# Designs tried in a protein design chat: VHH binders against Serine/threonine-protein kinase mug51 (mug51). Part 27

Target 1, 306 residues: Serine/threonine-protein kinase mug51 (mug51), of Schizosaccharomyces pombe (q9p7q6)
Amino acid sequence: MPALLKINKKKNGQTKIDRLFSKRRKTSLAIEKNHSKASMCTGQSPLNIISYNVPPLIVLRNKTIRNSIEVLVEEMFRDIQMRQQTNVLVAQCPRMIVETQLIGLFQSNYTSVAEELEQSIRTGDIRRLYLNRSDKFCGESCLILRPEFDKLFTYYLCKFKDQEHIYTLIFKLHKLLIENPLPSYTSEELKFNWEERRLLISMGFLILAGTDSYGISLPNLGIFTHILRNSRNDLSNYLKKRPYREVIESSLYNRNVSVACKKKNEAFFGWKFRLCDAIGAGLVDSFMTTCGRAFRLTKKGLEMKF
Short names: E, the ipSAE of ESMFold2; O, the ipSAE of OpenDDE; V2, 0.75 times the mean of E and O plus 0.25 times the DockQ between their complexes.

## First folded at step 20 (VHH; framework vhh_gocatamig_d2)

Design v3 (from u2 with D104E; at its last look DockQ between E and O 0.60; V2 from the best seeds 0.00; counts 0 for: pae O 2.04 > 2)
Fold by OpenDDE, look of step 20:
Structure v3 (fold): chain B 306 residues (1-306), chain A 124 residues (1-124)
Amino acid sequence: as target 1 above (306 residues)
Amino acid sequence: EVQLVESGGGLVQPGGSLTLSCAASGFEFRYYMMAWYRQAPGKKRELVAGIRYEGDTVYMDSVKGRFTISRDNAKNSVYLQMNSLRAEDTAVYYCATDLHGFSETWYEGYFDLWGQGTLVTVSS
């Protein structure tokens, strides 16, 4: 008589996994409800908007794209309290902007700016750089003025002066970039063999931008991206905690002073630079109120993970 | 003084484990990428593992799955956990950083601050 394997009746089989998911759903609904309640409890009405598309910097209509970049670069560290640790980071940070910061300045008038920018890139006055990191940074197009770009190349030439092969390669690249300023290069246009290209990629001067397409980069851009991401994250996190996810500009500046006093070791960009970046990246909207300039976190800014 | 000081090297049997430590001083450690290099007798120095200031890591192929690089910014230290050690892992291990640049690449030529090294010997 074969022993009838008692098929243990699956009692009410909400698998431990289903309970974890149901608890997570309840916690997510509770967080959504708590976020909706937290927005309801501060009897504060949203800011009264009187105008839209107000840039954080006053840009004169007659300013060239070059001048605009210069102004942005000047704002990079203007509001930063300089400490010894900060000084080192500031000194080592490339003097460049994120291309989208121009949107932060010109917003609806960006079309004309874009045309001028393309012309400046073609002439070599402005160099487009690509920041591409495989992990946390989705890539940004950055802009650097030619004098600053050349200065950086000079630095690397000096750094590798005792390595003839590397020196020659960097020199050749720099010469190419001067003689033929393009936003990107094919293998044919680069005039480097496969090994040379690989080496330049490994050194951080080239990035892959597509099939047989190479972008120009620089090897020491990590500090810039670090500060930029921190800047975006800090601003987003701050706004997420504000009623209606908005803040008056003056209040924002006051916060910076408070944070700078408490946290000894965090380097940020200047507020105007940061705000241009956030607007350009679509994380923040700018508007004018009866109380002054204000900023609001966008849906994109809310959803962005840094 | 700006310096890196390695520790934790020694004699270990094949299949054994060892943790190397590198203590940094004289610079803002949290903003710098850190790397472990090794040099075996008669061989060229090679990258073993790297960790960026953001925490992402890189490994040479022969140590993947066996070695783990980590950092503690509060202690200004980088670590290399080495498991399943092999005779071919025998080398002097060096800690390194790019002090003057914030490179995103693992090109040896950018590393300008090195420790004195610590010897790891894997032998039966």
Scores: ipSAE 0.220, ipTM 0.613, lowest interface PAE 2.0, mean pLDDT 81
Fold by ESMFold2, look of step 20:
Structure v3 (fold): chain B 306 residues (1-306), chain A 124 residues (1-124)
Amino acid sequence: as target 1 above (306 residues)
Amino acid sequence: EVQLVESGGGLVQPGGSLTLSCAASGFEFRYYMMAWYRQAPGKKRELVAGIRYEGDTVYMDSVKGRFTISRDNAKNSVYLQMNSLRAEDTAVYYCATDLHGFSETWYEGYFDLWGQGTLVTVSS
């Protein structure tokens, strides 16, 4: 788990600020020389970057971390029309976010909310979850609100109701997590013997993140990571085909409708959810142009295969 | 009807090869990880191989390098290619999935949809 906190430090607003200053220097001459909106919007030249100071993708009336997660969750499937083949996957997907989406949502203001997030985790209002396949998502963590987290535990308690030893184990874990919420746990803090911890790991409720550091997970996070991988690959592949690996925001929204019609068996997150993720994961940069907000594939986004 | 149907079992000589198939119906196969389990007489059921919906695979140690799991989402099928077969591979082989929980782990207790099994016998 301590290795996963490196993502937060990298995503802390300092990295974004440094990137903005660097890109401002590179584009200042182009902005001064090329003010023709029509030429830039047709893709016959690189987009005319006005500023890396970009308005938020989602305007928040209530800027608390809890509300920010709720708003992002509302965007998960907003743009997709429910097709028969994908409907069950969408219905079963845990309602949660990638932690770094908060960087995409708050951008330069992310550092101002990081302390609130850690406090909310310690009160138990928000749970940090770790993916079982962290090597595929390189130390990424997810955030889930308490009601959704409890609902998923209730499912497993019901599933194992007739297996007293399993039921008791899951019940004790859930009770511990409610009564002593922490971002991660040592073996002393967990109060389970080695055999119980081994079983909880095999069941997907615990992940060993360090020498004596256990993160919390859930057995059904694969639905979320499947849709996330599809969403990231779709955006990356689309941008790779563009002459300058960049696109205006409106073109993405129009494309999402067309892609959904052509890929009937693929589930994708909604565009605002996807863009917050892509920015927060460092897969794209955002900037303002004479044609509106735009996005460009980063070196990381070009090289990553999810 | 929601079901898994195994086929391809039979008698084979030591060192031989056999391909098991599992056909899925009644659900959207592409979104589910699939597992092959086996149970020899007098033994507990054990995971042989698994394949995730994105294609990543796992194998038990004793079959690694000899068995290959694969899937064909267009045919709603999962396969187990078994090479260099040994007498200890004799068992009934089952395919399974977690239809309702969408588990991402191989804990047997999550799997709620099982095939009827196909017998593999390795003898000279």
Scores: ipSAE 0.612, ipTM 0.844, lowest interface PAE 1.5, mean pLDDT 81
ESMFold2 (binder alone), look of step 20: mean pLDDT 85; pTM 0.869

Design v4 (from u2 with M33W; at its last look DockQ between E and O 0.35; V2 from the best seeds 0.44)
Fold by OpenDDE, look of step 20:
Structure v4 (fold): chain B 306 residues (1-306), chain A 124 residues (1-124)
Amino acid sequence: as target 1 above (306 residues)
Amino acid sequence: EVQLVESGGGLVQPGGSLTLSCAASGFEFRYYWMAWYRQAPGKKRELVAGIRYEGDTVYMDSVKGRFTISRDNAKNSVYLQMNSLRAEDTAVYYCATDLHGFSDTWYEGYFDLWGQGTLVTVSS
């Protein structure tokens, strides 16, 4: 008499998977309810705007573009608490600005600034650099003063002094850039063969800017890009959490002090530098209130992924 | 002390798998690009794979789909998972980084910190 194995009827068929999905639905509803509660506009009214387009730096109208760049460069690390790790990063960071920071400074008067900048580039006093080496970073044009630019080239010449071919190539490029300062170069203007151009691209001195068009870059500028990205991301994330996505300047500075105390190992640019950058990049608008200067996250700032 | 130390090399049969590890010390690992190079006997050293501080990766064409570079910033380590190994993959593998510039290029001349290397032999 074969013992009929009583197949125990599996009672309530809600599979462990259904419970996980029901819990996820409850968590999604709780997240939606928490997002709906977060959209409860705490009764705080938006800041009263009394003026628009107020730059974070007061640049005297009589200052040259060169002087403006110098001031921005000075502001790069002015408010940074120097720690051992920070010192290394600061020392290695190139002394340059993002070109759009000039928009942050001059805004409505940018036309005249642009003309002066063009002239300065043509004379070779200022070099335009193109940084487009990361898939996560939208190409930025940067500006560097000629003395700083030459210093960096000298460094690379020294670094490759024992490699005759590379040394000669870098030397020729530097000479060309001095003798014929242009914002971009055709292959004909560069006077380098295909292999040389390819090598210079691989080394980070050239960037493709279009069909038979080359921009000038510098190798190993990742530290600048890193700090810049972190700066933009930090500011954007902070503003996203603020009522109306606004902050008064004084409150922002106080936050930085707090963050600097908490994050032992991250280097940021100075606030004036960061704000000029964010304004120029279109991520933040500046305005004046009865309580002082304030900033607001733009639509572009909300959508930007860093 | 600033150093890179490779491990995980050895003898493997064709079609086999191997994972190389590189332990970094003495610098802020999370900010640096890391690269694996290899040098076969009688050949020039070549880039195998690179990983940026953001996590983006680059591979030489011959290893695409077979090799995977990854990093663990908490462990200050970079890894190279090698699958479907071939005889032509036999080489000394080196871990490298650029201590000067927070590297944004893969030009070998910028890498100034190298490990001692680990030998990978693929032989039936």
Scores: ipSAE 0.317, ipTM 0.663, lowest interface PAE 1.4, mean pLDDT 82
Fold by ESMFold2, look of step 20:
Structure v4 (fold): chain B 306 residues (1-306), chain A 124 residues (1-124)
Amino acid sequence: as target 1 above (306 residues)
Amino acid sequence: EVQLVESGGGLVQPGGSLTLSCAASGFEFRYYWMAWYRQAPGKKRELVAGIRYEGDTVYMDSVKGRFTISRDNAKNSVYLQMNSLRAEDTAVYYCATDLHGFSDTWYEGYFDLWGQGTLVTVSS
């Protein structure tokens, strides 16, 4: 009986205890490896696609646009380990979403909620902010909930509390945005002369979105766009190196995602946040396979430079 | 303990070159956008060059092609390479950042951490 002989060779003492606990951990790892078996579905051939009708990445009990934004914001840093929660970028990043993440979240159902979004912008419950930057975000907009938006304005009011002219300018802008919320403004809809508008543009509160069309922005959105760029680059580079530019969802979630680490790793958003962004921006497609939900880099995602 | 310290200023002949350095301490330097400002006698302080933590740079028009800003995150330092110097470049040069607000504009009023300055004199 070979099994009996192995039992008889067991050593007594602390060494045996450590080995036994290691074996129990390996049993748990064996269960984990059964799940990682799905990651080997891409070894020799493309994944077997069952359907392009994919369950939502995030199940919403409340499908209002406000709640959808709240849930996405909860996912921004979900994958960050506790030792990195004090990272200054994470602490200072505005809590907001890219507008097209709603497309990634609702997918085929997005058109049914788009009217609610515009209504919420007109009530001022949600603010559309513009990312007019040269770093691949030209023309993209973000959505921020009113409490976070007001918190950021309060910071700037406090910062300039002893500079009456600047304080008054910021105060008037904030009041205008609360009292007459619009997705964008003409010069007549703004209460500011040209010099005031020029100053607000230089300060990062206004952007010129057209000939006589002003979008609203904030001075500190660069933190958000930095992490967004890194998140998009990481996903794109990873998929470019994969067979057939595709990956099983569970394999992504098992990656070790880091916020700007001491080892010079760049900061990244959480996976569900990132995937809603990538789908909404058209960088990846999602589909169901015999191995579970999967993602594949699109031609746009392959060709786009970040 | 949180500070910016400039160095490398001095007297230089027109057409000459000079490298300014700014050493940062007491904060996670790599996460901040950094700027060089200058103030000539009797003039307002003005932005000379800026560098984002992703490495992108901006320059005032009068220094484009002559000045180069760079950063070294391992040394917690930002540099300003100044070539083809002119008399109008004479000024006290300061490095700065928005330590608490993380502004992504170059509006001077946001910058809350400044060095003491280093004097650059271009003798005509």
Scores: ipSAE 0.612, ipTM 0.836, lowest interface PAE 1.4, mean pLDDT 80
ESMFold2 (binder alone), look of step 20: mean pLDDT 83; pTM 0.850

Design v5 (from u5 with D56E; at its last look DockQ between E and O 0.59; V2 from the best seeds 0.46)
Fold by ESMFold2, look of step 20:
Structure v5 (fold): chain B 306 residues (1-306), chain A 124 residues (1-124)
Amino acid sequence: as target 1 above (306 residues)
Amino acid sequence: EVQLVESGGGLVQPGGSLTLSCAASGFEFRYYMMAWYRQAPGKKRELVAGIHYEGETVYMDSVKGRFTISRDNAKNSVYLQMNSLRAEDTAVYYCATDLHGFSDHWYEGYFDLWGQGTLVTVSS
C-alpha cells in the first residue's frame, strides 16, 4: 500500500475546547418557584439551577493521573449487556481514554494535576496516542497506560514474528518508546531513516504532527473512535430533542438500554465515560439542580456533527 | 465457518464492466474494514480498493474514477464495481479483512482472512 494514500476527507473543521471552567449560569425565576419538584424534573419547565460548581462524576480515592485513567477505563463498558453481539467489539476496543476526559473528570481541579500527566508521559508510565483517521479527531489525543500499550505491541511482534524486517522495525520502535519516552519525536530523536518512518506511518504506528514532529499511534484505534463517535452523536441528538436541551443525570443512565434496543448493532461507552468526554470536549455543561446533577448541550455541542 | 467468498469474475473486453462480490460469514461483518486485492501472474499482490466500516474508501491510483467499492452490511457483502476495464486489470481478485487485529490501515500484512479469489480476464 502506498504510504501517501489520499483519503477522502470532510470539511476542514476542528473541535475546539471552549473556556470550560469560566462558564457560570445562575437562573432562578419566580415562575419556576410555583412548580412542583416532580414537574421540574420531568422537563415541563427549565430546571432550577442551584450551582455550576459540580462535584466530579467519579469520586476518586486516589487522585493520581494513573488511577484516574484506570477508573475511567473501568467505566468504558459498565452499562453494556454482556450476552449481545457487541461483546466482540468490546473485547477488541483498546483500553484507553480521550485526554480531555481528564478535564471532564477534574474540571476546576484539572490545573493541579496537568503537570503530573506530562511527567508521567515523560517517564513512560502513560503513552499519548494520536488519532489518525478523521479530521474530526485530528489534533485530539488519547492516553493509554504502559501495560495496555505493551500488550498491543506484543500482539504485532507475534503477528510478524516470521517477517524479520517488519518484526525488527516494530521491535526497535517499541524499545525506543520504552527507553526514551517523549510526547512526540523529531526525526533525529526517532532514529529511523526516511523509508522506515514512511513504512511506520503506513502501518499506523507514526503520524506527522508537524514539519518535523512525529506522534505515536496504533493500527487498531478505529474501534475506539467508532464507539466514541457513536457515543457523541447519540448524546448530542438526544439532547437536541429534549425541552431546553437539558436532562437530569438519573434519566441518562437507562439510555444505553433504550439505545441498545433501537440500535442493537452499535456499541456505546458507559455513561460516566461518555459524560467526562462530553464535558471535556465542551459539548455539554454540567450543573446542580433541585433534582440532582443535570447537563445541557452547549452551542458547540449543538453545532457539531460526528 | 469463518470465510470470505468472491464471485463475479470472468472474461470481458477492454472498456467493459464487471461487478465483483464478496460474501462474508462467521463474523460480524459490519465492524470490519474490507479490502480488494489483486494479483496478476508473476506480480506482487496489490491493494485495489478498501472500504472502512464507517464507509470511507481508498483506491489505488490506477483505478481511481474507474472502480467503486461499496458494502452492504445487511447482506454481509462488499462489492467492487469495475468500469472501463483494461488489459492491465487482468488478475485474480481477492477479498480480505483483518479479523483479529481490527486495523485501520491498509498495510497488506495486517490482513489475516482472505477469500480464494475470482479471476478477471480483460482481453479482446
Scores: ipSAE 0.678, ipTM 0.863, lowest interface PAE 1.2, mean pLDDT 81
Fold by OpenDDE, look of step 20:
Structure v5 (fold): chain B 306 residues (1-306), chain A 124 residues (1-124)
Amino acid sequence: as target 1 above (306 residues)
Amino acid sequence: EVQLVESGGGLVQPGGSLTLSCAASGFEFRYYMMAWYRQAPGKKRELVAGIHYEGETVYMDSVKGRFTISRDNAKNSVYLQMNSLRAEDTAVYYCATDLHGFSDHWYEGYFDLWGQGTLVTVSS
């Protein structure tokens, strides 16, 4: 009579996975409860909104798209305390803007600017560049004035002057961009073979913008993207800690930027530039209050990971 | 003075491990890409590994899984941990950065600041 091996009924069927999920649910409920408690900062009422029509952050004497870009570029570092180390970074930072910063500048009046921008891109007075970092900075369209763009190309031509093949390739690209200014190029329009295109991509002059579509970029944009992301992150984090995620403009300016400079992730952009960027990127909304202009973190700003 | 100084090279047996260090000075290290290059006798200099200022890393195919590049911004240093060393890894190893450009791309021509190099010999 073969001894029937009593299969010991494993009692407590909560799999280790169920315990991890139950703990995560409790932590998510605790985080939701803590977020609800953090929103219950009891005694402060939200800012009294008078209007969503706000005056421009920057008053432009000339409302041309060119002047607008120039003024934004000037605002990039206006409020920055210049230290020797900062000076080097500022000097090397490309003089360009994110296209959406124009929305931050003009806000509801952006429609009139859009047409002029497209015309300026078509004529080549303004070059559209694309910043694409696969992991952290995706799909930003940037604008640079032709003279600044040409200066950068000259820099790279000089840098690669002893490498004939690379020099020639960069030179040909620059010439093409001058002669045929487009927001994007097909392979046919670029007139480069596959190897050349691949090399230009590897060097950071071209990006893939779609099927057989190429955007123009520049290799020395890392510092700009770094500062920009830090700027957005700093502002977002600051607002997340504020009651109702809002702040009066004057209070924001008085924020001790020097303390931020002591931390590893310093924002090196001026406040007007940063705010135009944040508004344009949809991270922050602006409105008028009895206390002046105010800003509020949007849902997008809250959810954005930097 | 702006400089890179490599250390940690030496003689090691096949299958052994070695850690190279590169100390940077004279610039804001945290904002710069760092790379390790090597040059074997009679061969061209080649990229071994790179680390972006945001932490992204790149490796040549022959060292993937064996070598690890890392950085310590507080110490202004970049490191190359080399495991399972082979005879073909014998070379002078150089630390490099793009001092004038903040490129996101790994092209040798962008690197304009180099260390003096440190010799790694893998021999039984």
Scores: ipSAE 0.164, ipTM 0.580, lowest interface PAE 1.9, mean pLDDT 82
ESMFold2 (binder alone), look of step 20: mean pLDDT 85; pTM 0.870

Design v6 (from u5 with H52Y; at its last look DockQ between E and O 0.47; V2 from the best seeds 0.52)
Fold by OpenDDE, look of step 20:
Structure v6 (fold): chain B 306 residues (1-306), chain A 124 residues (1-124)
Amino acid sequence: as target 1 above (306 residues)
Amino acid sequence: EVQLVESGGGLVQPGGSLTLSCAASGFEFRYYMMAWYRQAPGKKRELVAGIYYEGDTVYMDSVKGRFTISRDNAKNSVYLQMNSLRAEDTAVYYCATDLHGFSDHWYEGYFDLWGQGTLVTVSS
């Protein structure tokens, strides 16, 4: 009589996975409840909005796209307390803007700027660059003035002067970009073979923008992306802690004076530059109050992972 | 003085583990990406692993799952944990960084600061 192995009835079938999900649901509900409670506890009323039509952050004497870029570049480091440790980073930071910063600059008047920008790109006065970091900074379009762009190419030509193959490749690319300024290039338009294109991608001069489409980039843009990311993260984190996720402009500026002295990971960009970036990226909205210009974190800004 | 100093190399048996260290000095370490390169006898120098200043990592295919690059900004150091070592991992390992550009790319030509290297020998 073969001993019937008593299949021990698996008691309470809540799989370890279900417990993890139930705990996550409780934590998500607790976070939602805590966010609702954190908004309730500060007896502070939201800022009184008087208008969504806000004056520009920067008053431009000349509203050309070129001048706008120049002024934004000037604002990159205007309010930064230069410390010896930051000087190197500032000096090495590319003099460029994120294209969306123009939205932050012109806001509702951006439509008029778009046509001029396109024309300037076509003429080669402005170069559109794409920053593509594999994980965290994908698909940002940046703008650089031609003189600055050429200066950077000259630097790389000098750097690789003793490497004939690389020098020639960079030289050919630069020449192509000057002679045929486009926002993007097909493989046919680039006139580089597969190996050359691969090398240029590896070096950071080209990015894949789609099927048989290449964007132009520049190597060693990491410092810019780092500072920009930190800028966005800092502002977002600050606003997340504010009542109603909003702040008056004047209060924001005063914060920088106090924080600049203590924190190891400082944003190295000026406030006007940072705010133009945040607005353009859709992380922050601007509005007018009885107390002046104010900013509010958007849903996008809240959800953004830096 | 601006320098990188590697340590931790040595003789190890196949399947063994080794941790390499690179100590940086003379620059703001936290803002720089760091790389480990290796050069085997008679072969070209090749990228083994890289770590961005944000902490993202890159590996050559042959070391994925076996090697781990990490950094400690407080100690101005980058590390390479090597597990399941193979004979083909025998090489001089170099620590490197790009002092000029804070590059997002791992082209060898951008790295302008190198350590002296540390020898790793994997042999039974």
Scores: ipSAE 0.408, ipTM 0.736, lowest interface PAE 1.1, mean pLDDT 82
Fold by ESMFold2, look of step 20:
Structure v6 (fold): chain B 306 residues (1-306), chain A 124 residues (1-124)
Amino acid sequence: as target 1 above (306 residues)
Amino acid sequence: EVQLVESGGGLVQPGGSLTLSCAASGFEFRYYMMAWYRQAPGKKRELVAGIYYEGDTVYMDSVKGRFTISRDNAKNSVYLQMNSLRAEDTAVYYCATDLHGFSDHWYEGYFDLWGQGTLVTVSS
């Protein structure tokens, strides 16, 4: 963020925060809108930044971590038209979030709620899942609420109900996770022998997340990461092609995402879900302008390839 | 109607080449990772090659450098180019995916949609 602060140093607190302040300065609303909006809001000039203190993308009435996850999950598919090319993907996608979306949602307030998150993980109300494979999310973690986690685990118990050794292994793992919920496990805490741990890793239920540190995963998270990768690439590529690599929020929402999805045969998450992710992952900065809330690609977002 | 159909098997000489094709129908192919497995008589079925949604690939050690898996999402097809064929490559080759679980792991037990197989025989 510090590099972008030097591009536009319009003083915070100027009367251009809201259109009402333009009226206090005795300017015609129509004339002011025509000249300013046509030039700055279309990307012909750098946006006139008035503050990096932006309102939240999603206004939460209940600010608990559990509700924050529920609200983000509600945004996952809000903007996507249900068409045959994407309906099975939506139905099968685990309802979960990237942990760093909480940074994008709470921004400066994130540290004050992080303790609640860790406590919820240790009670088992929220499960931290790890992504570590060639799907390009190595070491990133996701958050899933217990009911959705248990539903996904139950699928595998049913799938393997007639294969006694596999069923028993999955059943023991699920029982351990319910009875002793931890954010990650040592080999001692996991209570499986080496052969069992290797099998669980090969099946996608365990990931070696560090020295003697096992993270929990599921074999079907690739659906989520596929849509997430597409969502990140779409936003990044769009911003890379714009002057100053920035866009007004309303212009972003007015893109025909469903047409772009059909044209590329790709699925994307809803915009608020995507923007919380992009902010939390450090791919974009958010700021207020004379034309409204806007986003700009960061150095990380420019250099990252998904 | 939901199916995988392999083709391209046959008899080839050692050192020869063969291209296998697998045509998918009845599901949204581009969202699935795809695998080629093979089974020789008296042996367990084994993963030969796999290709993820984004095109990254995996291979068993004995075929690295000789076999190439690829996919064409516009044609709902996955291919296995097999070069420098050896007698030990003789097997029935199957394409497979995890239609209902959407797995992204190569544990064979996940795969619930299989083709009928295509026989590859490498013999002088």
Scores: ipSAE 0.654, ipTM 0.859, lowest interface PAE 1.3, mean pLDDT 81
ESMFold2 (binder alone), look of step 20: mean pLDDT 85; pTM 0.873

